# Ledger of designs, part 9: VHH binders against Intracellular ribonuclease LX (RNALX)

Target 1, 213 residues: Intracellular ribonuclease LX (RNALX), of Solanum lycopersicum (Tomato) (Lycopersicon esculentum) (p80196)
Amino acid sequence: SQDFDFFYFVQQWPASYCDTRRSCCYPTTGKPDEDFSIHGLWPNYKDGKWPQNCDRESSLDESEFSDLISTMEKNWPSLACPSSDGLKFWSHEWLKHGTCSALNQHAYFQTALDFKTKSNLLQNLNNAGIKPRNGDYYGVESIKKAIEKGVGHTPFIECNVDSQGNHQLYQVYLCVDSSASKFIDCPIFPHGGKCGSKIEFPSFSTNDDHDEF
Short names: E, the ipSAE of ESMFold2; O, the ipSAE of OpenDDE; V2, 0.75 times the mean of E and O plus 0.25 times the DockQ between their complexes.

## First folded at step 4 (VHH; framework vhh_7zox_3)

Design b4 (from z09 with E98S Y99E D100Y S101G S102D G103S; at its last look DockQ between E and O 0.73; V2 from the best seeds 0.00; counts 0 for: pae E 2.9 > 2)
Fold by ESMFold2, look of step 4:
Structure b4 (fold): chain B 213 residues (1-213), chain A 123 residues (1-123)
Amino acid sequence: as target 1 above (213 residues)
Amino acid sequence: DVQLVESGGGLVQPGGSLRLSCVASGFTFSSYAMGWVRQAPGKGLEWVSDISSGGSTGYADSVKGRFAISRDNAKNTLYLQMNRLKPEDTAVYYCAKSEYGDSWYYPDAFDIAGQGTQVTVSS
């Protein structure tokens, strides 16, 4: 029908996924790196609507992107329970979102991997003195500024709540033009995920990521 | 298999009310965020409302104050009370299940499994 206007490119912080009361399951490849991981690359319209499932018959074909699988296991892990490889997660992202992108499977996954590298989120935060550490809080505006300095565009920050009720950095949204070539200013931000003024940036590489009583 | 069965749509005059229901099966309903999305003819999907497993709600600006989402975990049923309906609310309304259990803040990641229920608001 109609072309979409832009992509949301969404990355998530694994420690914040895992330290809620619902917990998580590590992929069969093991505990993820302490780094942002890809959630998805999502076609959207600038009026806040979106397409999905644009070709229900376009099943994921592993042979089309086999050269990317090792990189995707590292950069696009599933944290859903029960523990699995990433194929179910990638199939869901492809069928729901990728089929609407005008990209073939290899290009779709490669493009998201390239944008993760270009965004360089963890390093951009580190350059501003913002590091994952349990018990430390950062201003949401400082996080936005650090990412904007590195990427050139203001992100949307989505927060969730850990098992103790603290707001924390969960997902970062950046926008990509409809040709999937560059970051752009977001035409519209998504709903939800309120942060408050100061939030945690938790770690799980040196501590138990589920800080229960 | 996930099954979502929407009902309660119909024809209503502007200013009228409808109550949509969605009966769910094939998954542990109480563990997932649930939501309503809608699609007008020839347009993309639009998030309407969602509710976490614990009852926290969210609404699109276009429906805030007019619609009320609720759930009954014991009956595996999601509801949408729609008041002061406008012609712009005309659409097929779909019940949607979240992908990440209690992760209801992913509206474009919601899964649609049912046929939806038609809501038509006209004079």
Scores: ipSAE 0.352, ipTM 0.731, lowest interface PAE 2.9, mean pLDDT 87
Fold by OpenDDE, look of step 4:
Structure b4 (fold): chain B 213 residues (1-213), chain A 123 residues (1-123)
Amino acid sequence: as target 1 above (213 residues)
Amino acid sequence: DVQLVESGGGLVQPGGSLRLSCVASGFTFSSYAMGWVRQAPGKGLEWVSDISSGGSTGYADSVKGRFAISRDNAKNTLYLQMNRLKPEDTAVYYCAKSEYGDSWYYPDAFDIAGQGTQVTVSS
């Protein structure tokens, strides 16, 4: 048995997701809110290794979490092309990671939703005067500190690169204990997505002109 | 459907070399970052190396200086040259496709679609 040590709880900034060379498609349910969305809740080992696809026979069953679907559409949308309602994305997350979480489907998705609410990233950034605005740059350390102040634990910031070569706030990693009960200090941070000292926090409202569904 | 077919694994003595290959199909290979991950018996998956569509490479500390990742976009093939192999390199090696173009993040950066190839380093 490969018991995991903690979860990465990862949230992404939709504007940054779309402001790259990759394709971006709004969900069929509508334009995402200008807010962080859930990428995933990922079991991980403290040594940096991870489990995945722990039960390939556990297909996603919408009936198991039907009460959460509307909330998931808002908070856990897919921006991948072609446009979708999120089911494919959620299926991927469940099969790859959720099956390793020791949670059932409902608990897995509910947990992620709860932690999004608890983290309240956008508000935490706003409290520090960090607001999404095209052309404005913030210190990555300032962003970390703002989130840390709100959540109580140090996040990992992953950046992507826009078409102009600027680093953008792309994803925020927080760590959750193996019981999925609380945020914890990350035993280890992920590899990749290094940020410069200053990064853009783009506004989705002005960057979505080319990302229509 | 994405298909990744690994080959080149085998049994080798410590200090030996192997070259892994991965033939990709079902997607525009040249548009995606690719990588290698491995799984030792009873352990979780471990990132080994990656290469962007532009050819930028990354390596885990454990393999840096010994392994070399490369790609041939014309052949839709990913390679991993493994030199100075150690017993701790014993694992099933999987070719992995980036989920989103050239953007990658670990541990969830890559999708594994193949069966992998067994590498065993033993005296």
Scores: ipSAE 0.740, ipTM 0.871, lowest interface PAE 0.5, mean pLDDT 91
ESMFold2 (binder alone), look of step 4: mean pLDDT 83; pTM 0.851

Design b5 (from z09 with S102D; at its last look DockQ between E and O 0.51; V2 from the best seeds 0.00; counts 0 for: DG spot H102, pae E 2.4 > 2)
Fold by ESMFold2, look of step 4:
Structure b5 (fold): chain B 213 residues (1-213), chain A 123 residues (1-123)
Amino acid sequence: as target 1 above (213 residues)
Amino acid sequence: DVQLVESGGGLVQPGGSLRLSCVASGFTFSSYAMGWVRQAPGKGLEWVSDISSGGSTGYADSVKGRFAISRDNAKNTLYLQMNRLKPEDTAVYYCAKEYDSDGWYYPDAFDIAGQGTQVTVSS
């Protein structure tokens, strides 16, 4: 059995990562897709405490997950500066969080990739008429309801602030059971990252219309 | 190389006070948010308090009103004043530095680098 109670599964919106005063750097492998990307899969306790760095000697071993790398470059890009490939980011996530997951490296990364596909966040938002576009604002409760309709569980929405001071959709938290098999209702919500009642959902594209056709 | 050196722990009776210090080196201290995390024996890590580069503070409900975080940027030092200590405050206390990622979830957003300082509250 696992020595934790559940996972947070966290995805981030790349445009919201990049349009703050800190800015960002695209991966050396190229500009990410306009889609949610994986931040991490994080073991947690129901009492709000957490484990981390459960095996400091278990460094990332690319041979364990080499078949996943191209998919991870697309779905788990690093936006940190300076530009890099994803290996440093994945190493951080593995050492800090993955070593506490009771999964081996391949299973850890594959599981996060599978949950991104299952969550289908961008399509669930689009089905509710919520699309990325600079200058458009959406109700936070509408965003939560759109995701809940598609996933079956209420998400936690984390906001950040762009360089002009506007609150925007940044990260989406969903909870996963300790066996890494399914989404569950979150036993607790994270503290912080509060949103206003309406928030921006920004795009990478300039002068963008929804449905580019 | 980032180094964080915690000190000021010790054995104290319930109701007592301690002041923890964390001396930082290897980075521009004034540019980063800093925080305190604790771990009781056999338990998970727990967020205690943080302070932004601009001085805005946050506290866990379990310590609010009893603990006070502060920083001295000229000395590259983070402090935690701990008052009205209780047996449940017994833990190793770690200083934590903001990681270069904009986020709110403390375990991912902050890194521990030091050995910590033991606080023991017993009668």
Scores: ipSAE 0.433, ipTM 0.780, lowest interface PAE 2.4, mean pLDDT 88
Fold by OpenDDE, look of step 4:
Structure b5 (fold): chain B 213 residues (1-213), chain A 123 residues (1-123)
Amino acid sequence: as target 1 above (213 residues)
Amino acid sequence: DVQLVESGGGLVQPGGSLRLSCVASGFTFSSYAMGWVRQAPGKGLEWVSDISSGGSTGYADSVKGRFAISRDNAKNTLYLQMNRLKPEDTAVYYCAKEYDSDGWYYPDAFDIAGQGTQVTVSS
């Protein structure tokens, strides 16, 4: 009865995450790469509803995906404060969303990692001449098109707002079929995070006054 | 530990009104966006409304114009005024906290800690 229809595969831009009024702490493993990181792989229904916490007894077990930890630290880091190694974040993602995926822990995390590689968002943007640079703005439609060209499916772009009130590229939503095998067209897009026509694609500033490392 | 205790649900006729309350504890309430999600029988969770720490509000299309979210930071309480209720509003309503204490934001997805409150709209 809790069978989901598809996954949201969500990636975030760390520089945008940190370029807000919210606190940002680099992982204990080091400063994130200037690349998209994984936020989550979320089961969803086509009507916009979602399942969560499908098995509250399924606690995260590092032994089940120990071979992925190093890769996850790089590709799925936490920017929460205080600085962490990502385990708390991964536990949250697993318990809230992963338990609803019909995947075991290893498959769940591996799947997300695979789709990050497959999506190759930064490269797709770069191919279109869209590069992270402070002070530069890009058309949101151009960003969508660049990603679409690379991935083959239309993304949803979520924006956040920097301290100056500018919209910036925050998260990219892609959809994955329920079997976790391929990207698909999203049956529905999430609410919130509306972007202006032009958005910033920031880079990590050397003067990260608000970032903790 | 985060605690959210919902109340105010009940049985009401179509067109009626209810006011839900949620008392929060275990975190700095004023620092977090809060929201309401609901789950109808046999269906998934649905975002209903949210309110930022600054007081900015959002509503699902299905409830826009009928529901009003508010908060009292002094009382650590979240409210949902529900007017012109419809049978399709029947659900368990949960108070939700944004997943921000750990530095992450989930659009349309909040942490549910309470048992929820049942709202039944029926003639």
Scores: ipSAE 0.712, ipTM 0.862, lowest interface PAE 0.6, mean pLDDT 91
ESMFold2 (binder alone), look of step 4: mean pLDDT 83; pTM 0.841

Design b6 (at its last look DockQ between E and O 0.71; V2 from the best seeds 0.00; counts 0 for: pae E 2.01 > 2)
Fold by ESMFold2, look of step 4:
Structure b6 (fold): chain B 213 residues (1-213), chain A 122 residues (1-122)
Amino acid sequence: as target 1 above (213 residues)
Amino acid sequence: DVQLVESGGGLVQPGGSLRLSCVASGFTFSSYAMGWVRQAPGKGLEWVSDISSGGSTGYADSVKGRFAISRDNAKNTLYLQMNRLKPEDTAVYYCAKEYDSGWYYPDAFDIAGQGTQVTVSS
């Protein structure tokens, strides 16, 4: 079915993905930039239910989005082990979520890339003095307000836990209208990993000035 | 490849009980959170319950106190004990495996099986 109410657009923080006990593997293209990366663009219903796998016979067809692959390697990397070029990750996201989106493959991937650019999360956080730095803690409400100032809509913040037990900024959810044209206020918040009032925003390297904003 | 085989569904009267099973293969079962997701006729998917690799459980408000999730890592099997069943519990129930990086939100789990039909009717 292609009948849905909105999208969650979800980005993840690679340092928070990688510093848990599960660890991670860098893509075959190398260590990701210190920036948010795309997790997915997920059709959803206003009542908290969701569709998925709307065409089980579909398969990822590289020729449909070949012009986007280089950009997707940078902005939509896989951190799963073993190291890979991202095709399995993109296939998973397409088959589970993209087939329910009413978009073709090119439009689906291009739309997510465009919304990452529009969201400008890292810069919006930096404008509020919120920078990735190991050992520093930030108020969750301050993080939400910084993103809202730049995007115009309140995000949902999902946290995970590093190997030392500290809660940290992991994923950011923004909502997109069903035509995939603009950010909207979320009709409903996701159910996900809870944050405390203050959380870490870890860095791959806080000792290197080129990673500061 | 990941395989999840659900069983134990059937027709029961309101107030009855069923126990669902899911036999898993193709991955290290004990290392992943597992869950149950259901789909009622004409509706979207709905999170029911999950259980972490360490045994911590979560339940949707609609089933809390009536359903109990458990796992047997030695048998690679996930269970859902469903008590005091209601007509609104009628759905296909799917076993789901945690996505590689996912933890708790309802669509962080992958469905791989055909599901098992539960019908609660007087």
Scores: ipSAE 0.494, ipTM 0.800, lowest interface PAE 2.0, mean pLDDT 89
Fold by OpenDDE, look of step 4:
Structure b6 (fold): chain B 213 residues (1-213), chain A 122 residues (1-122)
Amino acid sequence: as target 1 above (213 residues)
Amino acid sequence: DVQLVESGGGLVQPGGSLRLSCVASGFTFSSYAMGWVRQAPGKGLEWVSDISSGGSTGYADSVKGRFAISRDNAKNTLYLQMNRLKPEDTAVYYCAKEYDSGWYYPDAFDIAGQGTQVTVSS
C-alpha cells in the first residue's frame, strides 16, 4: 500500500446539517453550539484516492483519549439519529480514517481538535462580516476569501441543499500536511457538493423545528 | 447489520463489458444513496459512481460515458453497467452505502462487502 500524501480536515456547520430533508438528532450531551464542528481528519492521496480501514482490529478505546472526550463532545458531535454521545461517530472516523493516519487514537483526535482551534472558521467569517443568519446569502467566493485570509490557505466549500432547494454552507475542507503539523494548500479538492454563487449561512434559531432532541 | 454482496466481476478483454450487481440488506435500501468504489492493486480507493435515493447519478471522469449506475429498489439491488472496459479499470469493485449522516467523499460511503474482482486484460 502507498503512504498517504495529506489530510483533509473537514468541518461542518451543524445548522446546515440539520436544515435538510434528512433528520438530525442533537447529541445526548445537548444542542451543539452554533459553531463549526469537526467531521473528520482524513488521509488522502494527491490523485484523489484515499486509504481506509487500514487496521480493522484497532477498535476505538475510550481509555486512550478519555481526557479529550468532553472537548470532543463539544467540538466533534454527531448529529446522526438516533441521538448519541458521539462514540459511534468517533469509532467510525477512527476505524475508517484514523487507522490510516499513522497516529495513535489520542494523537489523532487531539490533532483534529487543535486544527479546529487553529482554523477558527467562525471568527474568520465574522471578521469579514459573514455571520450566521437565516435568509441571508453570501457569495461563496467571499466565504472562501474570508477563510483564506484567516487560515492562509484556500478552502474547499461544500454545500448541501435545504428543503427549499437553496444551497447552504455545509462543510469546509482544509488540507493538512502528512505529518499533521500545519495547514497546506490542497493538492486536490474533493468530489461533490459544489456550491452555487450565493449560499445561505443559516442559524439554528430558524431550524429548531426540524431537529430531534 | 448492513450487508452488501457484490457479483458480476470477471476477466474481460479491453473493449468488453461487464455488469456488476450488489444485493443489499439490513437497511431501508430505497432511503439511501448508493455507489461504487474501486481499488486497483497497490492503489487507494477511488470513487466510481453514485446514485441518490431519488435516482440522480454521478460519475468519475474516468468512467463517464462508459459506465452506468442504476438501482432496483424493489429488489434492493444496485447495478453498474461497465462498457468499453480498459486495463486501467482493473480493480476490486465495492458496493457502498451512504453513511447515515450523509457525509461526502471520501467519507460518503461505507463498504460492507468483499467486493468483486474486475480484470481487464488482453
Scores: ipSAE 0.610, ipTM 0.830, lowest interface PAE 0.8, mean pLDDT 91
ESMFold2 (binder alone), look of step 4: mean pLDDT 84; pTM 0.856

## First folded at step 5 (VHH)

Design s01 (framework vhh_7zox_3)
Fold by ESMFold2-Fast, scan of step 5:
Parts: C-alpha cells; sequence; structure tokens
Structure s01 (fold): chain B 213 residues (1-213), chain A 120 residues (1-120)
C-alpha cells in the first residue's frame, strides 16, 4: 500500500546501545564495526502516527534476499541478548514496518542499505571534527549541522544514557520520500530521547567483548 | 515469551474518567520502559505516553494535562489514568514494551488492547 506519507530512516550508534546498564550481546559474527548501523526504515504519516503489521502472513524469507545477508550482518546487526545472526531482528523490522512499505523484501532491505551508504553519517561527522572517543562531548547543534551539511536535510538526534547517567548520541533519524527514492526534510520529528546541550559520542570499551555470563 | 494484558476500557461520557491497567509477564518488568499507544477506527497507531525504568514520563501533546502514566514494579503493572475524556480519545489502547533489541523509546505491542469509547 502507498497510503503513508514518508519513511523514517533510523540508524543507531552501537557503542551507545552497549554501554547502558542493560549492556548487549555481540552478533555471532563478533564485535560490530565502529560505525552507525541500521535500526530500520519505518513508514509514517505526516501527523506523527504510523501504520504497522500490514500483512501478518508475509513471513521473512531469507532466500528472497540471500545476496544481501553478508552486507546486512555488517550494517544491520542485532545487539540484543542472546548473541544471534540478526535474522529475528530483520524479521521483526519486516513484519512491523516492511509490510507497510509497498516494497518486496529484497527491495526493502536493499533500500535501507543504500540509504546507509548515501547518508555516510560517520564520515560526515568526522569531516566536522566530531569523532567517537570516550570522554569527548559535542554540542547537539554541531552534530545536526554536520549531518545536514553532508546529507542536505536536518536529522533528528535521539539520546540515551550510559550506565553512569551520561547523555550520549544514540540514534539518528533521517526522512525518505514515500517512493523510497530520496532523502527529504522531515514533515514531523519523532518523540522521545531528548538530549542535553552536549552529548558524548562514545567508542567501544575493550572490556565489553567478554562480559556476558 | 512476553505477555501484556490490558484492561479498564469501556464506554464513558465526555468529561469522564477511566483508568487502564496492563499486567506484564515474561520479562523483568522493572528494567524496561513501558508505554501506551492507541488506534482510532480507520487510523494509524498513535503514541500516547511512556514511562522509563527510572520513572521519567512523556506525553503526546493531545493528552498532556489530562492523562497520567504510572507503574507498579512490585505488581508488574502499568497504568494510564485518563481524565477529561473527549470523543477524539475513542480508540483501542495498547500496552507497549520497549523493544528487546535495546532501543529505548521503540515500543512493541503484544496484547489485544482495551477499547475506550467516549460518547454521549
Amino acid sequence: as target 1 above (213 residues)
Amino acid sequence: DVQLVESGGGLVQPGGSLRLSCVASGFTFSSYAMGWVRQAPGKGLEWVSDISSGGSTGYADSVKGRFAISRDNAKNTLYLQMNRLKPEDTAVYYCAKEYDSGYPDAFDIAGQGTQVTVSS
């Protein structure tokens, strides 16, 4: 169905997922790259409401996107416990959001992978001197400007808190037109995850790799 | 396996009040953010309110000042106190749990919901 207005394209910062009190489990492929990873591509309405679960019979079929699996393991990993190959996370995203997208499974996942490449968030931040490093804090407005300069559109920045209560860069939202062809200005920003004036952009701790018993 | 059981809906006149409850099982309730989302007839889902594991609350602009979210961790129960109800609050209300991929403020519904009808 094409009766939605736009997509949120959502990317997460894995170190910020892993350094909370809840911690994380690395994928079966091991420690993820120090790069943004895909959370999802979510159909949405311009009034802030959203469709979901648009076809409960449309099960994820790994054979439909087998050529993408290696790239998805790298760019769309699950950090939830227990350690996994990501298939349940991709199934969740497909069933909740993908079935509402008007795209088939291959096109849905390929489109998200393409937008990750096009957004090039880490490089755009690094070009502005905003680099992941434990203990380094950056103004939220500087982060927004760096992304806007590279992508052409203002992002929504979602923050979470680490195990010590420090605010940190957690997720970046960009908006995509309903035909899934290009980035657009967001008609409306999502709720939640409010940031302080300065937030940490953490890197992975060397102690995280083996702390799951 | 996560189970969420909503209750407390019903028919009420404009200006009235209802208190919704959600009993949770299958996960460590106190460790997760919880929320309420609603779906009016023929419309998409709409976020209503959420409460973090630490007790911080958020509300949609349409319900601020009228609704109050709370939790009882000892009883694994989430509540939504709804005051000054309006016809536009008519919807199925779903209890929602923070997604297990470790994404705060991303919520999954897992129950049948509870119907709230506001009419005179």
Scores: ipSAE 0.313, ipTM 0.684, lowest interface PAE 4.1, mean pLDDT 88

Design s02 (framework vhh_7zox_3; at its last look DockQ between E and O 0.71; V2 from the best seeds 0.00; counts 0 for: pae O 3.9 > 2)
Fold by ESMFold2-Fast, scan of step 5:
Structure s02 (fold): chain B 213 residues (1-213), chain A 120 residues (1-120)
Amino acid sequence: as target 1 above (213 residues)
Amino acid sequence: DVQLVESGGGLVQPGGSLRLSCVASGFTFSSYAMGWVRQAPGKGLEWVSDISSGGSTGYADSVKGRFAISRDNAKNTLYLQMNRLKPEDTAVYYCAKEYYSGYPDAFDIAGQGTQVTVSS
């Protein structure tokens, strides 16, 4: 059987996905909001290993969560090229991670949407004076403390580098209990994407105010 | 149609070495980060190592200093040089391609893997 110890709840900063050498493609709905977006809700073991692909016969069925589609387009967009409606990304997350969650498709996606609302990352950062702006850098410990103050639990902060080599806030990991009911302290933090002591919290370029796709 | 074909596994004694290879097709190999993920019998998947399109490498603490990842973009081939092997390294090793972002979701396996058995 496919049991697990906790979930990582992973949110990404869209401007940091888009300003790398890979670049990005906006969703068919256009430029993302200046807000964190969901990457996924990932079952995990407390030793850092993870289950995946727990039911390869359980394909994504849009009819099971049709009431969530518009909310998911806003909060869980695909930034991968080519421009898309997000279904391929949600299918990937469901098959790899969702099938291990013990939740049905509707409950899996609804749960992630609920945790995004509850974590309220951008507002919690703004309350501490940490605001997105190209060229502004913040201490990683300050970012962690701002999130911990709002959510009640210490996040893991993942960094990437922009096309010019600047380290930046890329993803925020919070942990959720195995029943998908509440945030918990992470039993173990993930590795990779290490930050310097100060990182940029970028906005989309001022030149990107127009729809280019 | 991403295709990854792993090879180079086998039986080796503790302290020995193996070199794994992964031949990639169906995508522009040089543009993607690549990695190795392993699964011991009855256990979950474990990230082992990765290499960015620019050549930056990362390693799990359990293998750091013993394993070396490299790539040959002209041959669309990823390598893992494994030195000073331990019984704990026994697993099926999968070649993985960068999908999207984050960890562990950064890398997807697509091949059959190659079995590494370390025993005396």
Scores: ipSAE 0.433, ipTM 0.761, lowest interface PAE 3.1, mean pLDDT 89
Fold by OpenDDE, look of step 6:
Structure s02 (fold): chain B 213 residues (1-213), chain A 120 residues (1-120)
Amino acid sequence: as target 1 above (213 residues)
Amino acid sequence: DVQLVESGGGLVQPGGSLRLSCVASGFTFSSYAMGWVRQAPGKGLEWVSDISSGGSTGYADSVKGRFAISRDNAKNTLYLQMNRLKPEDTAVYYCAKEYYSGYPDAFDIAGQGTQVTVSS
């Protein structure tokens, strides 16, 4: 197994993903829920570097995590085009990152699912009065604080840009210890789209007409 | 199949300059964000710079102000102008493609990389 210091656990906001100049394709399983979805669980080093593709021979085997597939379809969908059922996305995540995690495929995906549940990002935001709503903007610090209050650790907020040029909540990074047991303070924050002081937390309500199926 | 062929590396003295090139094939180059990552001996991969399909650029703090990423979509080529090179810039530099369409924040390497050595 490869050595690493911690995991980035990355969740994305589907509405923000789709609310860009780039195409968005709903999964073949249907429109994703108005909730955060998993992007990945990524081994990382404390210096910000990372391992990848630690075992190129370890192809994704659905039989190893068949019991998780339905849950993964809901919580770990791909919004990339062309529309897919998630397998290609999961395969990439596994081969690039999972093979470096010292976890088997089932444990890797299960771990990510568990941390999504534990983080409960949307609820944490809602508890602070931060709700997805088109046209409303929230302080990025307020978003961080809301998540920190719920998770107990400071997140990194990555923003993308909507079609109008506004910053919007795109991804949330949390850090997980190398044993994949608990959230930790991030030793280092990733690179990514920097957020303005105020960012949008959009909903799907205005994105439906622009999505590809 | 995705192919990325890096070139332009070499040995330079501190303060010197290099220009890396990456020729891409096997995918619609203009549709993907591209980037550069590097790996020093015994260390993991490090993000250096990226450029979106639309031309938006990003840089690691360690190279900001010294490196410039650009792309020529007509030539399917990615560039990295590296100025004021430092010994700590010594690494194999890899051209990286957005590893999954629609996720420009994540990159994958496919080439052999090009060695950059900065030494007095």
Scores: ipSAE 0.039, ipTM 0.528, lowest interface PAE 3.9, mean pLDDT 90
Fold by ESMFold2, look of step 6:
Structure s02 (fold): chain B 213 residues (1-213), chain A 120 residues (1-120)
Amino acid sequence: as target 1 above (213 residues)
Amino acid sequence: DVQLVESGGGLVQPGGSLRLSCVASGFTFSSYAMGWVRQAPGKGLEWVSDISSGGSTGYADSVKGRFAISRDNAKNTLYLQMNRLKPEDTAVYYCAKEYYSGYPDAFDIAGQGTQVTVSS
């Protein structure tokens, strides 16, 4: 596809993936870092429609991006069950989304890795005093403002629901121009994942959240 | 492998009704959110509706009040009841499965879809 209008660049908070009523599975390389991870880089149209699977014959070829694999294991881990090395997840993202991007495999994955670094999400939140901590709640508008201050563009915040029914920060959407060169204001926001006014930002790896009866 | 088999499409007059079905296999159906997406001729894919594993539903504004999504976990089957059909509902309708377990935010197509044509 050469005619899409922009990308969603989507990052996921692993603790919020893993604390729902459904289980998650750590990668075969072990528990992910306490940081946002890449979900994907998704061509979209400004009318809310999208292309996908634009070349079903363009299978993932590890030799095209072998230099990126260790970085992708760290920054683009799979949390799907059963535990895996991430190749299935990356193949899915390439076949569904990357084939529509007008980028080759190496450029596609490198671009997403670069945008994760540029977004600097966790640090931007920390600069505003917003830190992962079980039991703490933050205003959704404060989260948006913190990210906007660092990135220069308003994000879309997607929430999910933990096993206790509380809304929590799950995914952050930023928009990228169709040439994959820079962040832009989103032409349209996604259709789901509504948040309340205050949401949890759970921690993956802190003992101060340990509760015993 | 995941398999999704859509059926129930056809030609109907404006104002008519159809019920689409999707039989699923190759995964634990009851654990995943499911949805319907559609593609009109010459257009991109468009989200229509979804349903969580627990039965919570969502609808695009263009179909809200006219379409009803449901699931039967015992039969591994997803449904879309479409009422008061309009010419703009003409599309191939695809059953879609949540890509990862957890709260759904993206759906995968695996079937050939079923054609719905609404014309006089």
Scores: ipSAE 0.394, ipTM 0.748, lowest interface PAE 2.9, mean pLDDT 88
ESMFold2 (binder alone), look of step 6: mean pLDDT 87; pTM 0.879

